# VHH binders against Protein Abitram (abitram): the designs that were tried, part 32

Target 1, 175 residues: Protein Abitram (abitram), of Dictyostelium discoideum (Social amoeba) (q54td9)
Amino acid sequence: MRTLIERYYSQYYFIDTTITDPNLTEDQYVNQHTNELAVIGVAPSHPVLQQEISKIEFKENAINNEVSGVRKTGGFKLQSNTILCVITCSNGKEYFLRSCIKGKLLEINKELINNPSLLKTNHATSGFLAIVEPMIKDKFMENPGLIKFEEYHKLRNIPIQKGPVFLKDNTNDED
Short names: E, the ipSAE of ESMFold2; O, the ipSAE of OpenDDE; V2, 0.75 times the mean of E and O plus 0.25 times the DockQ between their complexes.

## First folded at step 19 (VHH; framework vhh_ozoralizumab_d1)

Design u3 (from t7 with T58Y; at its last look DockQ between E and O 0.64; V2 from the best seeds 0.72)
Fold by ESMFold2, look of step 19:
Structure u3 (fold): chain B 175 residues (1-175), chain A 125 residues (1-125)
Amino acid sequence: as target 1 above (175 residues)
Amino acid sequence: EVQLVESGGGLVQPGGSLRLSCAASGFTFSKYWMYWVRQAPGKGLEWVSEISPRGGYYKYPDSVKGRFTISRDNAKNTLYLQMNSLRPEDTAVYYCAKGTDFWEHTWGSADMDVRGQGTLVTVSS
């Protein structure tokens, strides 16, 4: 059995493959929905998930983003390195989370402002950072700096939660 | 006018330590990302460290990680670089650089403004 993410999203990660120290792996996920929109969040390897979070701040323009719907004019345009938010930890450490892909900001997760703990308890679900309309939607791997789900888990030595995957056998003609 | 004045360089033996300072004026120091860069003989500028405007984020390349520590005192408009376990390859002129404001940080050297005379660090037996 596939999870909801596996059924409706292609899972990618934005990481620096040269970084191996787990205290420095500031990795983010980029999940592309079947409708082509991307959900940006904090990857399991990110050190902030082991920190006590004091607050999460978004750039003022992202909070006041007035664009709605696909292909509306205006709105907050993003480069892959555009800072979306800053997480401040109780020890004063800061982490900068970015768009990861070029595109147009559709929505930030404003709930994180009022409830920062959501990032840690639900980082892959309701604790997402933002929804982006990607500039490069087809051939999504042409977005610089992305790697796919299996490569990410191998490089970071993170166990893959194996799903049942009942129908992976090509020779099984039950259909 | 933006001014950056580096100091604290000198001649030191391998394994020694130095503390560099950068006095900043002509801008609101606490609003900006700050950097240390260096230029060894015959080489271009090499990024050495960065620090966020509030001081809570800092990063180093592998060449200096664990040996160098960047810090800032926003009340004194001063940037610091503590350099320990110095090696001959650390020999260079060291400069501080003014970056962008808080939200406009990027990963490239294009946002670094190097203006000072620099301070020479020579690591030699």
Scores: ipSAE 0.643, ipTM 0.842, lowest interface PAE 1.2, mean pLDDT 85
Fold by OpenDDE, look of step 19:
Structure u3 (fold): chain B 175 residues (1-175), chain A 125 residues (1-125)
Amino acid sequence: as target 1 above (175 residues)
Amino acid sequence: EVQLVESGGGLVQPGGSLRLSCAASGFTFSKYWMYWVRQAPGKGLEWVSEISPRGGYYKYPDSVKGRFTISRDNAKNTLYLQMNSLRPEDTAVYYCAKGTDFWEHTWGSADMDVRGQGTLVTVSS
């Protein structure tokens, strides 16, 4: 039986190909829902998960981003290298997280602002960074740095574990 | 007008150390990414180091990683490059360069717009 995430999401990972140091694993995940919306988050390999997080910031325009209508009109355009948020660790170290895909920003996870620890405790679920409507819906692999689930696990030597994984349903984000 | 003035270059023996400084003016220094780049004789411009506006993020190419350290003092509008274990191949004119605003960083070479007059570093026995 397929897990929830396997059933409803296509899983991709962003690898910064400009980094030649194999020890730098600032990877992100891009989970595309069956409704074509993408959930952007921090991958298990990302070093920020080993740090004490002091704060998470989003750009003001992202915070004030308004999307309305059935077709989700509004929002600002994202490039794959657009900074979504900045994570500051207790030791002063900063991590810059990207959109990873071209698209339109639908929502940022504002809860991370008030509860930064959520990123560490639930990075694969409620600790997501943002929801993005992809500009290239059927061609995710054309986004620079994106690789498939299997390739990521092989690259980072992470065993594929089968188990229940629950992600936030993109259809339930309309508050 | 944006101004960047590099200093601290000179002649040093292999294995020696130098500390470069860059005095910035004409813009809000603390809001912008900053870089060091260098140009060796007969070669093109090479990226040497990158630092975020708040100094919590930095990156180096493999050629200088472990030997060079970028830092900044936003209160003094000054960028620094500590260079240790210098090699003859480090001989170049070193430039400080202004990058993008904090949120506008794209991890591309096009992010750099203005650089100083440079300071010469010569590593020779």
Scores: ipSAE 0.854, ipTM 0.934, lowest interface PAE 0.4, mean pLDDT 90
ESMFold2 (binder alone), look of step 19: mean pLDDT 81; pTM 0.832

Design u4 (from t7 with T58E; at its last look DockQ between E and O 0.72; V2 from the best seeds 0.00; counts 0 for: unsure alone 64.99 < 65)
Fold by OpenDDE, look of step 19:
Structure u4 (fold): chain B 175 residues (1-175), chain A 125 residues (1-125)
Amino acid sequence: as target 1 above (175 residues)
Amino acid sequence: EVQLVESGGGLVQPGGSLRLSCAASGFTFSKYWMYWVRQAPGKGLEWVSEISPRGGYEKYPDSVKGRFTISRDNAKNTLYLQMNSLRPEDTAVYYCAKGTDFWEHTWGSADMDVRGQGTLVTVSS
């Protein structure tokens, strides 16, 4: 039995191929819903999940992003390398999280500003970073650095759970 | 006018250490990504180090990783490069370079617009 995410989302992962250090796994997920909107978040392999987070910041124009109408007019234009947010750890270390895809910013998760710990406790669900309308709808894989779910699990040696999963499949989402 | 002035270069033996400094002026230093780059004789420009505006993010190529450390003092508008375990192949003119604004950073180290006159580092027995 497929999880809720598996049923309604196509799961992709962004791998920064410019990083030559194999120990730097600053990976992100891009979950594309059946309605073609993409949810951007932190992948299980990302080192920030092992850190104590002190602050999460979004760019001011992203915070004030206004999308209106049925056709969702307006919005901040994103490139795949556009910074969505910056995470500051208690030790001063910073992580820069990107859009990963070209598109239009629909929403940022403002809850992360007030509750930064949400990223660690629920990174695969309510701890998402942003919702993006992709500009490349039918050619999603043409976004640089994106790989499919199976390829990601193979690359990072993360086992794919078999059988019915009723809870989120990320074990590190729970304290 | 943006100005970057490097200092601290000199002659050092293999295995030795040097600390380079870069004095920045003419812009809000604390808002910009900063870089060190170098050019060896007969070679092209090589990226050496990257640091975020607040100093919480650093990146190095494999050629210097574990030996060089970039840092900054925003109160003094100064960028630093601590170079340890120097090798003959580290011989080059070293330049401080200004990058993009905090939120405008892109992947890679090629987004630099201004660099200083450089300081010569010679590693030789």
Scores: ipSAE 0.828, ipTM 0.917, lowest interface PAE 0.5, mean pLDDT 89
Fold by ESMFold2, look of step 19:
Structure u4 (fold): chain B 175 residues (1-175), chain A 125 residues (1-125)
Amino acid sequence: as target 1 above (175 residues)
Amino acid sequence: EVQLVESGGGLVQPGGSLRLSCAASGFTFSKYWMYWVRQAPGKGLEWVSEISPRGGYEKYPDSVKGRFTISRDNAKNTLYLQMNSLRPEDTAVYYCAKGTDFWEHTWGSADMDVRGQGTLVTVSS
């Protein structure tokens, strides 16, 4: 049995391939759900995960963003480089986390404002940054600057860890 | 209106050090990303460093990483570049540049506003 992420998401990464120093790899993930919405967060290689976080700040209009659930009307428009939040560490360092893709902001993770430690303990799950409706949702690799899961782990020398091992490993293979 | 005045350049031996200053006026200095760029004779502008409005984020290309340090003093409206271990290829006119405000920062040079005369750094024996 696969993890929920492996079952329902295609996993992509937004990285600067010219950066090899692990203290400078400010990488982010972009996980596209089968419903085509994207979840944006900090990748395992990001140096902020090794630092003591003082606060996480979102732009005021992103905090006040409200979008109708079933019928998406309104929303904050994003370019790939739009800053979603700023993480300030106890030593005064700042990290800027971005949308990574062009689209519409549906939601920020407001839990990070009150509990920044979720970013470090749960970066791939409840510690996500934002949910975005991508402009390019079919042929998702046409979004500039993305690389796939396997290439990311190769470039960053991060072992791929599969979810829990169960009796039937390929439960969602229909074709 | 916006003014950026660079100073601190000069002639220095290889391996030497210089500290450049950029005095800013005509805008709220502490709200803006700031940059150093340089131009060797007959060449285009080369990005050298960037710093966030609050000073907590700095970035450098590989050509200067570990040798140059950008800093700012928001109380004095002044940007600095400490240059150590200077090499002949660092010879250029150095300019400071005004960027966007805090949340509007982008990747790329399109947001850099170069206004001053620059300050000449010459590294030779």
Scores: ipSAE 0.643, ipTM 0.846, lowest interface PAE 1.3, mean pLDDT 85
ESMFold2 (binder alone), look of step 19: mean pLDDT 80; pTM 0.821

Design u5 (from t7 with K65Y; at its last look DockQ between E and O 0.68; V2 from the best seeds 0.00; counts 0 for: unsure alone 63.8 < 65)
Fold by OpenDDE, look of step 19:
Structure u5 (fold): chain B 175 residues (1-175), chain A 125 residues (1-125)
Amino acid sequence: as target 1 above (175 residues)
Amino acid sequence: EVQLVESGGGLVQPGGSLRLSCAASGFTFSKYWMYWVRQAPGKGLEWVSEISPRGGYTKYPDSVYGRFTISRDNAKNTLYLQMNSLRPEDTAVYYCAKGTDFWEHTWGSADMDVRGQGTLVTVSS
């Protein structure tokens, strides 16, 4: 039986190919819902999950991002390399998380600002970073650095575990 | 006017160490990404190091990884490059370069806009 994620999401991962150090695994996930919206988050391989997080910041314009209408008109335009947020660890180390895809910013996860630990405890679900409307809906693989679920697991030597994983429904944009 | 003034270059033997400094003025130093780049004789410009405005993020190419350390003192508007285990192939003019604002960083070569006059580092026996 397919997990909820498998049923409703196509899973991609962003790999920074500019990093030559194989030990740096600052990977992100891009989960595309059947409604074509994408949920952006931190991949399980990302080193930030092993750190003590002191704060998470978003750009002011992202915080104040206004999206209106049934078709979600407006929104902050994102490039694949646009910084979504900055994570500061207790030791002063910073991680910069990207959009990973071209699109429009629909929502940032403001809960991460008030509860940074949520990223570590629920990175695959309620600890997501943002919801993005892709500009290229059918061509995710054209975004630089994106690879498919199977390729990611192979690359990072992470076993594919089948189990119930629940992601936030991206159709529910209301807090 | 943005000004970057590099110092600390000189002659050093292989295996030696050198610390470069860059004095910045004409902009809010603490808000911008900063870089070191170098140009060896007869070669093109090479990226050497990158640092975030607050100093919590650093990046290096393989050529200098583990040997060079970039740092900054925002209170002094100064960028540093600690170079250890120097090699003859490290011989170059080293430049300090200004990057983008904190949120405007794209990890692209176009992020650098202004650089100083440079300081010569010669590694020779």
Scores: ipSAE 0.846, ipTM 0.930, lowest interface PAE 0.4, mean pLDDT 90
Fold by ESMFold2, look of step 19:
Structure u5 (fold): chain B 175 residues (1-175), chain A 125 residues (1-125)
Amino acid sequence: as target 1 above (175 residues)
Amino acid sequence: EVQLVESGGGLVQPGGSLRLSCAASGFTFSKYWMYWVRQAPGKGLEWVSEISPRGGYTKYPDSVYGRFTISRDNAKNTLYLQMNSLRPEDTAVYYCAKGTDFWEHTWGSADMDVRGQGTLVTVSS
């Protein structure tokens, strides 16, 4: 199936390619919208999706982040390793989710604070972690540590499905 | 002043077990990531384990994964390393190290602060 994500986003993943144990693959996705902004979330391979989640905590300056004006003045500056949130499971295990890319934090998904189950039920959609304005927007693969959709699915042995084919394609009129 | 005091080392046979302790003082122990590192004879420092300030996240290199378990008791300001199925290549001086605050953790073992004299573990027949 060809989803809205496939239509409007380029899909990238931030993973440690040396990790093969599925209990240790702390993978995240980075989806770049056609408007160049990036949506950061938990990849399907992440072990937290098989855990009972007790709470999700964001750093206070990320919660209080204010970005305003046409030029998006202000905002919390991110390195690729900046912790965005910590997920605490019912058994006490913790998982740390990070920005994955250098840029400026525009928004966290505050709904995860009040409803952590969204992460598990909707991880690729309404369960996203954050929206980031990347430092490197053009040639997005120049952001260190990213791999593309097909390589991710090969490395993690996750099957993929193709989207539909249109008979009367008029891409000259589309975004 | 930050102090870290390791103990619990000794001589063990291959396949044996030891439990190391690290007594911490001079800082708020519960706020910091903590590490174990080791130095084998004639070698450099090797990262052995890390643990989050609240104890809910641990990580190990392949060389010790499944055999070693890091833990902490924040009420006693003490870090532990349970070492099982010990091998001759585990012979080393073991040190604990203080890391960064909760939110400032970086990838891997960056910013480790090693202060103690260490505790010697010898694994031999």
Scores: ipSAE 0.672, ipTM 0.855, lowest interface PAE 1.2, mean pLDDT 85
ESMFold2 (binder alone), look of step 19: mean pLDDT 81; pTM 0.825

Design u6 (from s6 with S105N; at its last look DockQ between E and O 0.71; V2 from the best seeds 0.71)
Fold by OpenDDE, look of step 19:
Structure u6 (fold): chain B 175 residues (1-175), chain A 125 residues (1-125)
Amino acid sequence: as target 1 above (175 residues)
Amino acid sequence: EVQLVESGGGLVQPGGSLRLSCAASGFTFSKYWMYWVRQAPGKGLEWVSEISPRGGYTKYPDSVKGRFTISRDNAKNTLYLQMNSLRPEDTAVYYCAKGTDFWENTWGSADMDVRGQGTLVTVSS
């Protein structure tokens, strides 16, 4: 049985290859919807999920980002290494989360500002960081550091669990 | 004008410790990423440590991880490098370097634009 995410999203993960420390797993996910938009978030392996979060901040330009029209004109241009937000933990530790892909910022999750705990409780769903329109829609693998779902699970030794995790479909689809 | 002045270098025996300081002026210190880099004799410039403007994020290469600690005092416009368990291969001129603004960090050597004159650290028996 496929989860909603598995059915409607192609799942990628961003691995910071500049980090040589195997204990630093500041990984992010990039879920590309069938409409080609990408949802950026924190991967299960990310150490921030083990911390007490006190604050989440977005860049001012991101907060004030306005996208209008059918063609979604405007928006903040993103590089793969563009900082989307900063997470401050209760102990003063900071984490910097990136776009992971080149594209245009469509939306940030402002709810995280007022409810930082949402990142930990729902990192894979409502706790997403941002929605991005990819510059390269059909060539995600050209973004440095991106790997496929299967490769990520293998790399981080995370078992692939089949079946619904959070949202269940009304129909039982056979694999 | 941006100025960075390093101090605290000297001769130390293997296994010893030193604390380097960098006095910053000419810019809003608390808004910028800061770095330590070093250059050993006959070698190129090597990145040694990185710290975020607020000090909540630090990063080290494997060569110094667990031995060196970067910190900063924004009230004093001062960057520090605590070096423990020093080794002969740590012998180098150490430079303080200014990085990018808080939101502009790209995780690259290109982020560093200005560095000081450096302070010599010699580790020898």
Scores: ipSAE 0.820, ipTM 0.912, lowest interface PAE 0.5, mean pLDDT 89
Fold by ESMFold2, look of step 19:
Structure u6 (fold): chain B 175 residues (1-175), chain A 125 residues (1-125)
Amino acid sequence: as target 1 above (175 residues)
Amino acid sequence: EVQLVESGGGLVQPGGSLRLSCAASGFTFSKYWMYWVRQAPGKGLEWVSEISPRGGYTKYPDSVKGRFTISRDNAKNTLYLQMNSLRPEDTAVYYCAKGTDFWENTWGSADMDVRGQGTLVTVSS
């Protein structure tokens, strides 16, 4: 059986291929849903997942974007390098997470503000950072700087980690 | 007006250490990314280190990684560069540079504003 992520997403990663020190691999995932929207999050290789997180702060215009709605045209555009949030660890280290793709910001995950530990426990699921409408939706690899799931595993030597498998409920109460 | 004043350079032998300082004024120091850059004789500016406004993120090129440490004291408006295991190729005039505001840093590059006279580091065997 296939996982939810495998059924509904194409999985991509934004990484600096010149970085090999695992304490410095600030990798992020970009998962494109079948509806073409992209979910941006922290990749398994990111060192922040091994840190004690004190807080997660989002850029103010990203927070206000969700509250103020989409009507502020021009305020929703992202470049691939736009900083979305900063994660501050208990030891004072900071990590900056970025959009990874050019597009329009639709939503940030505000639950991370109130519950930063969600990033570590559920980084690939409910601990995502943001949802973006990509500028380049067809031929998604034309978005610069992305690599595919298979190459990411090879380059980072990260074991494949499958999420929960969806099972259909085959039992019914029958008369 | 923005002022950056570098100090702490000098003559050292290979393998030695120096600590550079950069006194900042004329802007809210704690809001800005800060950099060290250097210029060797006959060459252009080379990026040496980067530090976030709050001090929690630092970055170095391979040429100095493990030998140089950038730090800042936001209460004293001062940027530092601790340079260890110095080599002749580290000989240069060192400058501090003001970067962008907290949220405006770009990936892998920065808008670096070099203002001071620099401080000369000479490593000679």
Scores: ipSAE 0.596, ipTM 0.814, lowest interface PAE 1.5, mean pLDDT 84
ESMFold2 (binder alone), look of step 19: mean pLDDT 81; pTM 0.826

Design u7 (at its last look DockQ between E and O 0.74; V2 from the best seeds 0.69)
Fold by OpenDDE, look of step 19:
Structure u7 (fold): chain B 175 residues (1-175), chain A 123 residues (1-123)
Amino acid sequence: as target 1 above (175 residues)
Amino acid sequence: EVQLVESGGGLVQPGGSLRLSCAASGFTFSKYWMYWVRQAPGKGLEWVSEISPRGGYTKYPDSVKGRFTISRDNAKNTLYLQMNSLRPEDTAVYYCAKGTDFWEHTWGAMDVRGQGTLVTVSS
């Protein structure tokens, strides 16, 4: 049985294809809701989840992004490689997280600015990075680097759990 | 005008070490991604190292990973490349190159490079 996320979202993962180092797993998730909006976040495999996070910064334009109307008109245009935010760890290590898809920025998770630890404790839910309206709604897979849920789990050797499972954060996206 | 001046090249034996420096001027150094690239005789340009404006992110190709270390001193507008365990195949002219602004990062996007400094690894 599918988790709640699986019921309402199509789950994709962004893998940086430019990286040849198999140990570098800076992966992100792209969860597309039935309403076609995408939630961007950090994948369980991402090394930032093993770090102590000191701060999270968003680009100024993203912070000041304004959308209006029922259709959410306006907003910052995103390319798949557009940096959404920068994570600084206590040891000085930086991670750059990206849009992963082309689209329009609807919302950033400002809570991460005030509570950076939220990314680690709830990366799969309330610790999301941003909400994006995809430019290509029906052709999600045309975004470079995106792979499907099953492919990601195989690639990163993350088992898919069978049966009804509640999504818990700080776990490997339990299925 | 953007200027990049490399130094520190020379002749070194295999297994030796060398530290390259790049003096930057004409732009706000601390805001830009920086790179080292190299060109061996008869070969094209090869990316060697990448560093974020604040220095918290670095990236290397497999060819130099574990042997080379990129760093920067923003107060001195200087980029560094520490090269250890040098090999004959590391022989090349090494260039410092300016990348994109902090938030506009595109991997491999470089617009200006220096005159280069020659590194020769030979017994």
Scores: ipSAE 0.837, ipTM 0.925, lowest interface PAE 0.5, mean pLDDT 89
Fold by ESMFold2, look of step 19:
Structure u7 (fold): chain B 175 residues (1-175), chain A 123 residues (1-123)
Amino acid sequence: as target 1 above (175 residues)
Amino acid sequence: EVQLVESGGGLVQPGGSLRLSCAASGFTFSKYWMYWVRQAPGKGLEWVSEISPRGGYTKYPDSVKGRFTISRDNAKNTLYLQMNSLRPEDTAVYYCAKGTDFWEHTWGAMDVRGQGTLVTVSS
C-alpha cells in the first residue's frame, strides 16, 4: 500500500548537483501537497542530521509573519535563496536553511525553536521547516534548482525509504 | 567609510605557508559575511573563501580546499586566511571583501575595496 506522503505529496529536492562531498550536500526537500502548498525541510543527505543541534533561529520577519483572510493576504515574500533559519550545532558549526522556492511564506514550524532535535528525529514529518505558497504551482519543475525523488536518491546514493503506511486499503471500503 | 586593509603577503617557496590579515573599519564587522578573493597575473577575480558573520560556516572552492583556512576575530575586526602547501598557481594579489549582512546572504554581493596583498610562490 501507498504511504501518506506518496498519496498526498509530490516530492522534490533542492540541491546543488555539482556538490558530491557528503559533508557539503546541504540538500533540502520540497514536498508539494495536492492542495499545491509546499512543505520545506531538511533532506536525508543533509550533514546536519549527523550533528548535535543546539539552537535553531528563524529570521525575525518569518517569526512575525501574518497571513490572514480568506484570500490569504499578506505574508513574507520569498525568493528561492531566502534564508529562513540558521542551525547552530554544539561544535559551533552553522547551517543555513532556505525557502528553496519563490513564493509566499505561510507558516514556519515554531516547535523547532523550543525543540530543535525534532528536526533530526522527524525531519520528513513534524520536523518540517516551513509551509510556502509557491509562485509556480502547475508546472512545479519550472521552479529552479529542483530535482525529482528518484533522481535525488540516485545522485546521493541514498536508499529509497518509504514513509508511514496505512493499515487499510487505499481504495474505498464498503463499511 | 568602509575600509579593508590586507597584509601578510610575500615571497614564499612552493610548499610553504603564509597567513594573510584583513583589518576592517567603518562598519560593524561582526554583522557581515566576509570573503577572500584573488587575482592571478592576467586573470580576473577568483573566489577563494567565504565565512559567515559568526564564523560558524566556511566554504572553499576545490582549488584551495584542505590547504586554505578562513577565520575571523570579531573582537579585533580582523579577517584571516591561513594558506598552507602553497603552489606556484596560488601566486596572486589577495583581497578581502565585505559581503551582505547575516540574513541577506547573496552570493556575488562582494565589495572589494583594498589594494590587496601580493603573494608570490616561486623557487
Scores: ipSAE 0.519, ipTM 0.799, lowest interface PAE 1.9, mean pLDDT 84
ESMFold2 (binder alone), look of step 19: mean pLDDT 83; pTM 0.851

